# Miniprotein binders against a2bj90: the designs that were tried, part 170

Target 1, 235 residues: a2bj90
Amino acid sequence: MSRSARRKTSALNTVLRVVEVFASIQGEGPFTGTYSVFVRLAGCNLRCPFCDTRYAWSLEAGKPLGVEELVEEIARYEPSLVVITGGEPLLQRHPLNSLVEGLESLGLRVQLETNGILPAPARDEQLWRVYHVVSPKDVPVRVPGAKLHPSWVDYARATGRAWFKFLVANEQHVREVAEYVAKLGIPRSRVYIMPLTPEKLDMKELLELHSRIASLAVKWRLNFSPRLHLLVQLP
Below, E stands for the ipSAE of ESMFold2; O stands for the ipSAE of OpenDDE; V2 stands for 0.75 times the mean of E and O plus 0.25 times the DockQ between their complexes.

## First folded at step 20 (miniprotein)

Design QX5 (at its last look DockQ between E and O 0.96; V2 from the best seeds 0.88)
Fold by ESMFold2, look of step 20:
Structure QX5 (fold): chain B 235 residues (1-235), chain A 105 residues (1-105)
Amino acid sequence: as target 1 above (235 residues)
Amino acid sequence: SPEEALRRAEELLDEAQWLLKLARIYQRAAERAARRGDYDKAIFYLDLAVELLEEALELFKEAERLASNPELAEKIREILKQIEQELQTTKERIEAFKKKLEEQK
């Protein structure tokens, strides 16, 4: 490949299509409560009807942003955690690995949110070293096209850096999750159930839904994930 | 024993009443989504509401079988009839929203 062609390929690989960057708290999963910068990447390989972030489905919704510029923007917030989310961030896997490299060079802790359809990181990827919260969408609700890639279970066992988070509304859903994770060999310590929460609930409804799902988590010996940012009214 | 049956009935009633409340939360969320033209989201929430109403129906029926108090049993029967009507209405609403979704294509 000529020098010019290699430069063009490299420049494309150092650009991410980004929908938004903002500071908030991580309200879900194992890092709940952490002061975070969220990077929402454009593009998704699912069209979940319950999706809160439909504006990120199209790759065209993102603006092109150089990885080095993005690292500098993130660093100015002085975050305790950088949460990479989307859409589905792994659709932009190659430049995402570059972003992770830049963030780690500054000592910034990184967590990825993924629907788990695309494979877990390979050992030679920068993504291998970051934390992952995997949210399969084939249980308890059936989203067309959703299927957890089996490499995520192997990755979680090999590294201890992946957890699995499931939206549930009732005990029947929790039973389905429990059966699913048992079949796949996902240990309970890596499983979170989280309330299936529509937008615009009032605080009393939010609290009662949280309380009921948390009680189910205790009953079924699973971890509970709040949606803490909703309870404290943050983005 | 009658005491064990009453305690179990009370537990079933608590869960069933919560499921009714949750179904109505999802029904309201569906109507909000429909007002925005998000008929796929509206259908999703109504499908959840149907599931919850059917589960609540079964729990209320079991609580009725365990109830020895005729006042409680009659109250449960009134709730069962209400649930059956809500189920019918919700299923009709799902079909209406499916037609709206097709019109957006």
Scores: ipSAE 0.852, ipTM 0.925, lowest interface PAE 0.7, mean pLDDT 92
Fold by OpenDDE base, look of step 20:
Structure QX5 (fold): chain B 235 residues (1-235), chain A 105 residues (1-105)
Amino acid sequence: as target 1 above (235 residues)
Amino acid sequence: SPEEALRRAEELLDEAQWLLKLARIYQRAAERAARRGDYDKAIFYLDLAVELLEEALELFKEAERLASNPELAEKIREILKQIEQELQTTKERIEAFKKKLEEQK
């Protein structure tokens, strides 16, 4: 391979398509309440009907940003956590590994949000070291083309750095989650159920839904994820 | 016992009323989505509303069977009739939105 081909491949591995960067509180999963910078990456391999970030589905919705510039931008917020989200961040796996390397070099903790369709990180990837919240879209909701890649179960067992977050509306959904994780051999301690909330809920209705799903989490011995950002009216 | 039957009926009514309320939350979300032309989202929330209404209907029927008070039984019968009508209307809205979704392709 010519020196020119190596330079072109290196340049392609240093640019991310980014929709937005913002500071907030992590509202969901094991890091709920953490002051975080969110990096929303562009492009998704799903078209979930309930998606609240449809504007991130196209790669073209993101601006090309250099990894170094993005690391500097993130660092200015002095975050307790960097949350990489979007459509599907793992569609940009190569430059994402470079981003993680840059962030970890500054001592920043990183959490990835993924739909779990693409393979889990391999041991030689920088992504192996970070935290992952996997949100399967095949149970209890049935998004076409959603299937959890089995390597996420293996990654969770090997590292202890993965959790699985499921959207639920009622006890039947919680039952389906319990059966699904049992079948896959995912420990219940790694499972979060979260209220399936539509946009623009009344605060009283939102709180009641949280209460009902939290009670089901206790009954079924699963972890509960709030939508804390919605409860406290943050982005 | 009659006391156990009453307690069970009250539990069923609480759960059924919640499911009915939740179904209506998703119905409102569906109508908001449909007004934006997001018919895929509208259908998703209405399908979920149907599931919840069907579950609520079953729980209210069980509560009606356990109700020893005729006034309570009549109140439940009125609710059942409302849910049945709401189910039918919701299913019709789903089919209307499916048609709209196909017209967008």
Scores: ipSAE 0.857, ipTM 0.933, lowest interface PAE 0.5, mean pLDDT 94
ESMFold2 (binder alone), look of step 20: mean pLDDT 88; pTM 0.879

Design QX6 (at its last look DockQ between E and O 0.92; V2 from the best seeds 0.87)
Fold by OpenDDE base, look of step 20:
Structure QX6 (fold): chain B 235 residues (1-235), chain A 105 residues (1-105)
Amino acid sequence: as target 1 above (235 residues)
Amino acid sequence: SPEEALRRAEELLDEAQWLLKLARIYQRAAERAARRGDYDKAIFYLDLAVELLEEALELFKEAERLASNPELAEKIREILKQIEQELQTVKERIEAYKKKLEEQK
């Protein structure tokens, strides 16, 4: 490969398409309540009908940002956690590894949110070191083209740095999750159920839904993920 | 025992009423989506509403069977009729939105 081809490949590995960067509280999963900077990456390999971030589906919806510039922007917020989310962050895997390297060099903790369709990090990737919340879209909701890549189960066992978060509406959904994780050999301690909340829900209805799903989590011996940001009216 | 049957009927009614309420939450979400032309989202929430209404219907039927009080049984019968009508309406809306979604492609 010519020096020009290596420079072009290196330049492509240092630019992310970013929709937004903002500070908030992590509202979901194992890091609920953590002061976090959210980096929403552009592009998704799914078209979930219930998606609240449809504006991030196209890669063109993101602005190209250099990894170094993005690390500096994130660092200014002094976050307790950096949450990489979007459509599907792993569509930008190469520059995302460079971003993680930059953030870890500053001592920042990183959590990735992924739909789990793409392979889990390999041992030689910077992404291997970070935390992952995998949100399968094949159970209990059935999004076309969603299938959990089996390497996420192996990654979870090898590292202890992965959790699986499922959207649920009722006990039947919780049962389907319990059966699915049992079949895949995912430990219940790594499983979160979260209320399937529509947009613009009344606070009383939101609280009641949280209560009902939390009770099911206890009954089924699963972890509960709130939608804390919705409860406290943060982004 | 009659006391156990009553307790079970009350539990079923609480759960059924919640499911009915949740189904209506998703129906409102579907209507908001449909007004924006998001028929895929609308259909998704209406499918969930159907599942919840069908489950609520089963629980109310079981509660009706366990009800020893005729007034309670009659109240449940009225609710069952309402749910059956609501189910039919939701199913018709799903089919209408499927057509709309096809027209967008």
Scores: ipSAE 0.859, ipTM 0.934, lowest interface PAE 0.5, mean pLDDT 94
Fold by ESMFold2, look of step 20:
Structure QX6 (fold): chain B 235 residues (1-235), chain A 105 residues (1-105)
Amino acid sequence: as target 1 above (235 residues)
Amino acid sequence: SPEEALRRAEELLDEAQWLLKLARIYQRAAERAARRGDYDKAIFYLDLAVELLEEALELFKEAERLASNPELAEKIREILKQIEQELQTVKERIEAYKKKLEEQK
């Protein structure tokens, strides 16, 4: 960018609306078990009935934080992974790219969690180079308006940096996922099925549900995602 | 063969019993959500429970057809009647919660 364009872009896109920043373990998907700092961005383009983070739905739930300040805060935790989540983080795409640039300049690894409704990153975005876990909400859980943007499949194929994660309750749901990903051309190695887990299950119920869904993952040759943070009672 | 039929019936019963248990887990989750006034979450979990109960019902029916033991077959019939009543109750709860959700809008 020219000096004037670089200065204008930096000044305009240096603030994110952030609900919370905290350290924990990534409990889901391909990075399960990793010591992580979570950055929950405000705003969501869905109102999923099963959502556990309804407090992040409104953009007004977030407080403005400067990107440089946020990078410094994250770095103090010395994370092995920075997980950007929300709501839907891509609603704040422009300043999010600035955050990713700052984190990458410090050698920090970044993963984004998205419902996949907004388009995948373009080649010229900093988000192009980070890891993405895409959780479509139109199969099998059938949230209205939750259509996966087709660019995510192209992005996953081009980069190898995206995985697709689906909530399932039974084998019929797994069959629906298998048909969906086959139709879209998503390879099984990029697909995770995860137990559809309501709040406040006792540990025996939680373990039995995990066991049943894990057995289905093996049967259908798909990856299994736990909800590890629930098993170990972390946020 | 008789051995294949018995093995199949046992597999169906295990799966059907799990689906019934899972449906009840989701019914309890719906009750918790409804107590908080979260009727969209309650309806979501009850819809899942209906799906699971209907699947369990079909698996129990198949296990009944494969059962050679009259005592086992009669126990399965009792379970089928209970599931059919449970389904009706859950569907009525869904309609009640839909009305409450509409009142919140």
Scores: ipSAE 0.854, ipTM 0.925, lowest interface PAE 0.7, mean pLDDT 91
ESMFold2 (binder alone), look of step 20: mean pLDDT 89; pTM 0.888

Design QX7 (at its last look DockQ between E and O 0.95; V2 from the best seeds 0.88)
Fold by ESMFold2, look of step 20:
Structure QX7 (fold): chain B 235 residues (1-235), chain A 105 residues (1-105)
Amino acid sequence: as target 1 above (235 residues)
Amino acid sequence: SPEEALRRAEELLDEAQWLLKLARIYQRAAERAARRGDYDKAIFYLELAVELLQEALELFKEAERLASNPELAEKIREILKQIEQELQTTKERIEAYKKKLEEQK
């Protein structure tokens, strides 16, 4: 394709619907504690009752931002990690790949958060090279419409760049997660359990819930994810 | 042995009391959600609370069976009665919120 055609294609596919951009600490999963810039994309293909970011469900909640403008904004934070979240970021897959290309050109490390309904990246996508934390919503609580796409397990095995994270409240939930991941062939080293934390817990309750779920993680030989940003009161 | 049964009963009571506490955390979260009109979230948390209360009930029943102290066994029986009432009340709230959710449609 000529340089002129590539420039025209880039201009047509340079817009993302973005709800918010902010700096914080990645509080969950394998990169817990990392200074991060969060990019929340608009639109979601689920309506989880426990969702804390319902304001991102509608595509119309996002402002149209040019990819190059967004890359420049992100770079000014000097992040150690760029976390792309939402809604469901893969609903904007094509311009998302353009964003990843721009971030990669600056040497920035990228992590995607997804509910895993849409397929894992193909080898020729820019998203292939980034990290993914996949949160299936059909276990332990079945959310209508949720189903993990099987390509995520294959992607995790092929690349080592995907992990699977599950919200749990009790040991019965952990048992259900263990059965689910065993059935799908997901190794325990790729699995995180995380406390199902409602809004506005006092600190004592929050710590006690963390302690109980962490003890279950040890008992079941699974990784534990905190909600560190809640413990340290960051967004 | 009696010592093993006592230790097991104490472990069951600790876990069962935690499950009760967690159920009440989710019940309060449901009330907060309902006050905002988020009845789907409220129902979700109440259904979790029902699951936790049912699990706590089973653990208290097992602890009662292992209890050699009649005073402890009677205290557990009173707790079981309270849990059954709390289960019924919580299920009634779920049905009330389901009606509210339908009214939003």
Scores: ipSAE 0.848, ipTM 0.923, lowest interface PAE 0.7, mean pLDDT 92
Fold by OpenDDE base, look of step 20:
Structure QX7 (fold): chain B 235 residues (1-235), chain A 105 residues (1-105)
Amino acid sequence: as target 1 above (235 residues)
Amino acid sequence: SPEEALRRAEELLDEAQWLLKLARIYQRAAERAARRGDYDKAIFYLELAVELLQEALELFKEAERLASNPELAEKIREILKQIEQELQTTKERIEAYKKKLEEQK
C-alpha cells in the first residue's frame, strides 16, 4: 500500500460522525448519578419503534469531527465519565477506538452504550478496556434484525466490564429477561431491568412505573436501572 | 379461607388496576406518535397496551370469582366490559395504523 493510501486510511480512522456532545448526569445502568459527558454518535443498524433518538439513525445526521478535537471538547467539561452513545457507536468502530485511546490518555473513564448486535471488543482494541452497557433488542421487546452477538457474554465473563440492560413493562417481560439471561449464562448481577417509558410521561405516572419495576427487580433478584435523567428533568 | 380469598382478590385488583393504567399510558403515547406520523411507534405502544389489557382482564376475572361482596362483583363486571371494549378499539387502531404505515413505504 502506498504512503498516500496509508494516510487516507489513517485520516478516515480519525473522524467521527457526531450528532451532539453535552454534559449531564448518567441516568441509567451501573453508573447512575455520575456526572458525564455524552457523545451521541450518528448511524444505527436498528430501527427500534420506541427509539427516542431517531434523529441519530442516519450517519448523515452527524457532523464529521476529528478525534483530537473531540477529546479536547470532552476534556473541557471535566467529566467523571464519558458516555459514548448514539444510534450504534460500534458502526464507527475504528475512529471510536482512537477516541477511547485519546480519552484514556487523559485518565477519563469511558462507558459505551451498544445494542450488542456487533461483536464485542477484541483484546487488541482500545474498546476492550472501557465499560459497556449492552441493551439487547431481541428480549423482551422484539426489534427486527436484533440479535445479541454471543461474544458479549464472553466479554462480560472475561472482563467484568459489561452489563446488560433490558426494557420492561410488566412481570411477564421480567420473566422473559430472567429466562433469556439464564439460557445465555449471563450472571444476574450483570443484568439491569429498566422501565419502558414513553416520551412526555407525567411525573406521578413515571414515579409509579419506576416503583412497580423496581419491586419486580427485587422479586426477581435483578438490578434496577432508573431513568434518573427523566426523574430530575435533565438531558 | 374467606379472609385469604379477600386478600387475594385485593392483590389481584391492585395489580389489574395498575396494568389498566399502564395500558392507557402506552395508548396515549401511541396517539402522540400517530399524530406525528410515527405509525411504527404507535403500533408498538398499542400492541404493548393490548398485552397489558389482556393481562388486566384475566386478573379482574379472577378477582370477580373471588369476590364475596355483590357490589364489588358488579363493579368488577363494569370494568371488565370497559376493558373488552378498549381491547377491541385498540386492535382496530393497530390495523388502521398498519395500513397507514404501509402507505408511507
Scores: ipSAE 0.861, ipTM 0.934, lowest interface PAE 0.5, mean pLDDT 94
ESMFold2 (binder alone), look of step 20: mean pLDDT 88; pTM 0.878

Design QX8 (at its last look DockQ between E and O 0.89; V2 from the best seeds 0.83)
Fold by ESMFold2, look of step 20:
Structure QX8 (fold): chain B 235 residues (1-235), chain A 105 residues (1-105)
Amino acid sequence: as target 1 above (235 residues)
Amino acid sequence: SPEEALRRAEELLDDAQWLLKLARIYQRAAERAARKGDYDKAIFYLDLAVELLEEALELFKEAERLASNPELAEKIREILKQIEQELQTTKERIEAYKKKLEEQK
């Protein structure tokens, strides 16, 4: 069997539990504004009170899809970026590495969104080479059990392919984030603060909250992440 | 100086009024979550609202101390009374929702 045939056979033996696949704009973090395909994986190791995607908490919420078929589905959208999100996608780490291999073989750029509880990629994982936006939930929002794994800071320093994004409501929260990242040695250039936005906020309130948090980002010399998809009413 | 006191009072009032507005945003979000039975989300937003109301209260108290105009000071005192009541009722709602969340377990 040729090397190419072996690779296809390996991808077919790997299954992901997938909640949804859809095209939209990446609305948050360093790739804000990029035409993206989102792959939402089932399962989460947290139960954040503010979670907007509670429907992805259970693995049973996902449909089993073979990695090869998923790659083909994603490719048909012709995305500029593939965003792997969830729940917590690292709960499906092994088949996720297979998905990343398939996407990269087609030249597709991949970004993963994670709460950072599970360890950062090892050098021999396919995930080592993709972009990561890590959203710790222990500061300032204090979700129980949400301790950032220290390997994410090492990974960010070694690769330059990770950024850290924090939900904030006020300046006290920003101060807590600044202290947290300084203690961990995360440079400000890798840190985003993002408005803690309830769902179904009216547009005037949404804009005012964005403005206030953006002003704090400037004051504290941190990057600002909008929730652009909410401002432009996309999923 | 009068100029320093005015500048500080204006800064305190702007910050306090925003904190009050944001607290009310989170209070409405909590009400929406509670109507859907999401009491953990409701409690989370009310806890944020309490933090913001307490901070706003302190900033309005300082603005009152700096007010040289008796009519402005009286208006601030009315706002303080409203915030104290709002804080009390918000804390009562948190306890009520905690009971409902426990009943869902």
Scores: ipSAE 0.783, ipTM 0.884, lowest interface PAE 0.9, mean pLDDT 91
Fold by OpenDDE base, look of step 20:
Structure QX8 (fold): chain B 235 residues (1-235), chain A 105 residues (1-105)
Amino acid sequence: as target 1 above (235 residues)
Amino acid sequence: SPEEALRRAEELLDDAQWLLKLARIYQRAAERAARKGDYDKAIFYLDLAVELLEEALELFKEAERLASNPELAEKIREILKQIEQELQTTKERIEAYKKKLEEQK
């Protein structure tokens, strides 16, 4: 490969398509309550009917940003955690590894949100070192084309840096999650159930739904993820 | 015992009433989606509402069977009739939205 081809490939690995960058509280999963900068990446390999971030589905919905510029922007917020989310962040795997390298060089903690369809990080990727919350879309809700990649189970076992978050509405959904994780050999301590909330719930209905799903989490010996940002009216 | 049957009936009613309420939450979400032309989202929430209504129907039927008070049994029968009608209407709406979704392709 010519020096010119290596420079073009290096330049392509340093640009992300970014929808938005904002500071908030992590509302979901193991890092609930953490002051976080959210980086929403563009592009998704799913079309979930219940998706609240449909504007991020197209790669063209994101602006091209350099990794270095994005690291500087994130650092200005002095975050306790950087949350990489979007459509599916792993569609931008190469520049995302460069972003993680930059953020870790500043001592920033990074958490990835992924649908788990694409392979888990390999040992030689910067992404291997970060935290991952995997949100399967094949159970209990059945999104067409959703299938958890087996390597996420292996990654979770090898590193202890992955958790699995499932959307649930009732006890039958919780049962299906329990059966699914048992079949895959995912430890219950790595499993979160979260209320399947539609848009524009009133606070009373939202609180009651949280209470019902939290009670099911206790009954089924699973972790509970709130939608804390919805409860406290943050982005 | 009659006391155990009553306690179980009350538990079933509480759970059934919640499921019915949750079904109606998703129905409202579906209606909001449909008004925006998002029939995929509308169908998704209506399918979920059907599952919840069917589960609620089963729990109310079991509560009716356990009800020793005729007035309570009658109230449950009225609720059952309402749920059955709501199920039918919801299923019809799903089919209507499926047609609209195909018209968008």
Scores: ipSAE 0.844, ipTM 0.926, lowest interface PAE 0.6, mean pLDDT 94
ESMFold2 (binder alone), look of step 20: mean pLDDT 88; pTM 0.870

Design QX9 (at its last look DockQ between E and O 0.93; V2 from the best seeds 0.85)
Fold by ESMFold2, look of step 20:
Structure QX9 (fold): chain B 235 residues (1-235), chain A 105 residues (1-105)
Amino acid sequence: as target 1 above (235 residues)
Amino acid sequence: SPEEAEKRAEELLDEAQWLLKLARIYQRAAERAARRGDYDKAIFYLDLAVELLEEALELFKEAEKLASNPELAEKIREILKQIEQELQETKERIEEYKKKLEEQK
């Protein structure tokens, strides 16, 4: 392809508001254990009280960064997975699609983390082809304004590229998750329950909570997600 | 049978004791958040703690009904009294933090 193709229209002068870029291990969900580069985008459409990344809520918290420059920075880490997170990354949907295009042109595997309020990718979006971990915030904890867009269930069914992850503390929460996913038609194989871990737990507390939630996952025939990065003390 | 009731009581006690421990974990998390002025986070964790304490209370009450050992039943009754006190104190703390959150607005 010519020089013009290397300067794709959607990537030209396209800017993302980026809070941080760092290498670590994906500690949650279906890609747990994968060497990853995390790209935290600024802006969020929720104000969850349990949010551990409140510093990413405002769009102005992000540094403007050209998409092509960002792709080059990410590529230098030689990641096995690029995790796009935030805030809520879909608030920057247009330049995000440009970033995904650039990353995929280099053969890099991409995963998006989203609260699922904004619609799932359309078939003609670059985001259609990447993996998604959707974390609804209206079950078991009901954050005001959080409502999973129904297109995510359709997207998961059509593509097999979306999973749903829920923070839980006890069996009652797991029961609520089970009822929620059954009502929406989300198959158990796409559902992860994960321990609701406050900041600064000691290792004994982390392990006990992990053990109890993992036992519930087995009991309820759901997938278990650890917070592996906390257990191994990585960011 | 008596053996099934005893086994059920042991299962209830194990779960109830874990719920108490978890409630206290969230209470400490709420205290840490409150020290930073994060009263919305503090209230969130205390609401979780109240939920867990209420669940533990019901499980201990059920275990008391199944207990055949008088010394165990007496210990459970003392735990029930403690849980009721913790619930009251936690709910008072929630209201205190709600007032502080409004003052920050």
Scores: ipSAE 0.789, ipTM 0.904, lowest interface PAE 0.9, mean pLDDT 91
Fold by OpenDDE base, look of step 20:
Structure QX9 (fold): chain B 235 residues (1-235), chain A 105 residues (1-105)
Amino acid sequence: as target 1 above (235 residues)
Amino acid sequence: SPEEAEKRAEELLDEAQWLLKLARIYQRAAERAARRGDYDKAIFYLDLAVELLEEALELFKEAEKLASNPELAEKIREILKQIEQELQETKERIEEYKKKLEEQK
């Protein structure tokens, strides 16, 4: 391969399609309450009916940003955590590994949000070192084309750096989650259930839904994920 | 015991009332989605509302059987009739939105 072809391939590995970058509190999963910079990447391999970030589904919805410029932008916020989310961040796996390398070089902690359809990080990827919250879309809600890649279960066991977050509405959904994780051999300590909240829910109704699902989490011996950002009216 | 039956009826009513309320939350979400032309989202929330209404219906029927107070039993019967109607209307609305979704393709 010519020096020009290597430079073109290196340049392609250094640009991300980014929808937005913002600072907030991590509202969900094991890092709830953490002051975080969110990096929403463009493009998704799903079309979840309940998605609140439909504007991120197309790769064209993102602006091309260099990894170095993005690392500098993130660093200015002095975050306690960098949350990489989007549609599906792993659609941009190569430049995403470069981003993680840059962020880790600054001593920043990184959490990835993924739907778990694409393979988990390999040991030679920078992504292997970060935290992952996997949100399967095959249980209890059934999104067409959603299937958890088996390598996420192996990654979770090998590293202890993965958690699985499920959207639930009632006890039947919690039962289906419990059966699913038992069948896959996912430890209950790695499982979070989260209220399936529609957009623009009344605060009283939102609190009641949180209370009901939290009680089910205790009953079923699962972790509870709030939607804290909705409760405190942050982005 | 009659006391255990009454306690169980109260538990069932609390759960059933919550499920009914939650179904209506998702119905309102579906209506907001449908007004935007998001019929896929509307159908999703209405399907979920149907599941919750069906579950609420069964819990209210169990509570009715356990109710020793005639006034409570009558109130439950009225609620059951309302849920059955709401279920039918929700199912009809799903089929309407499915047609509209196909018209968008």
Scores: ipSAE 0.858, ipTM 0.933, lowest interface PAE 0.5, mean pLDDT 94
ESMFold2 (binder alone), look of step 20: mean pLDDT 87; pTM 0.874

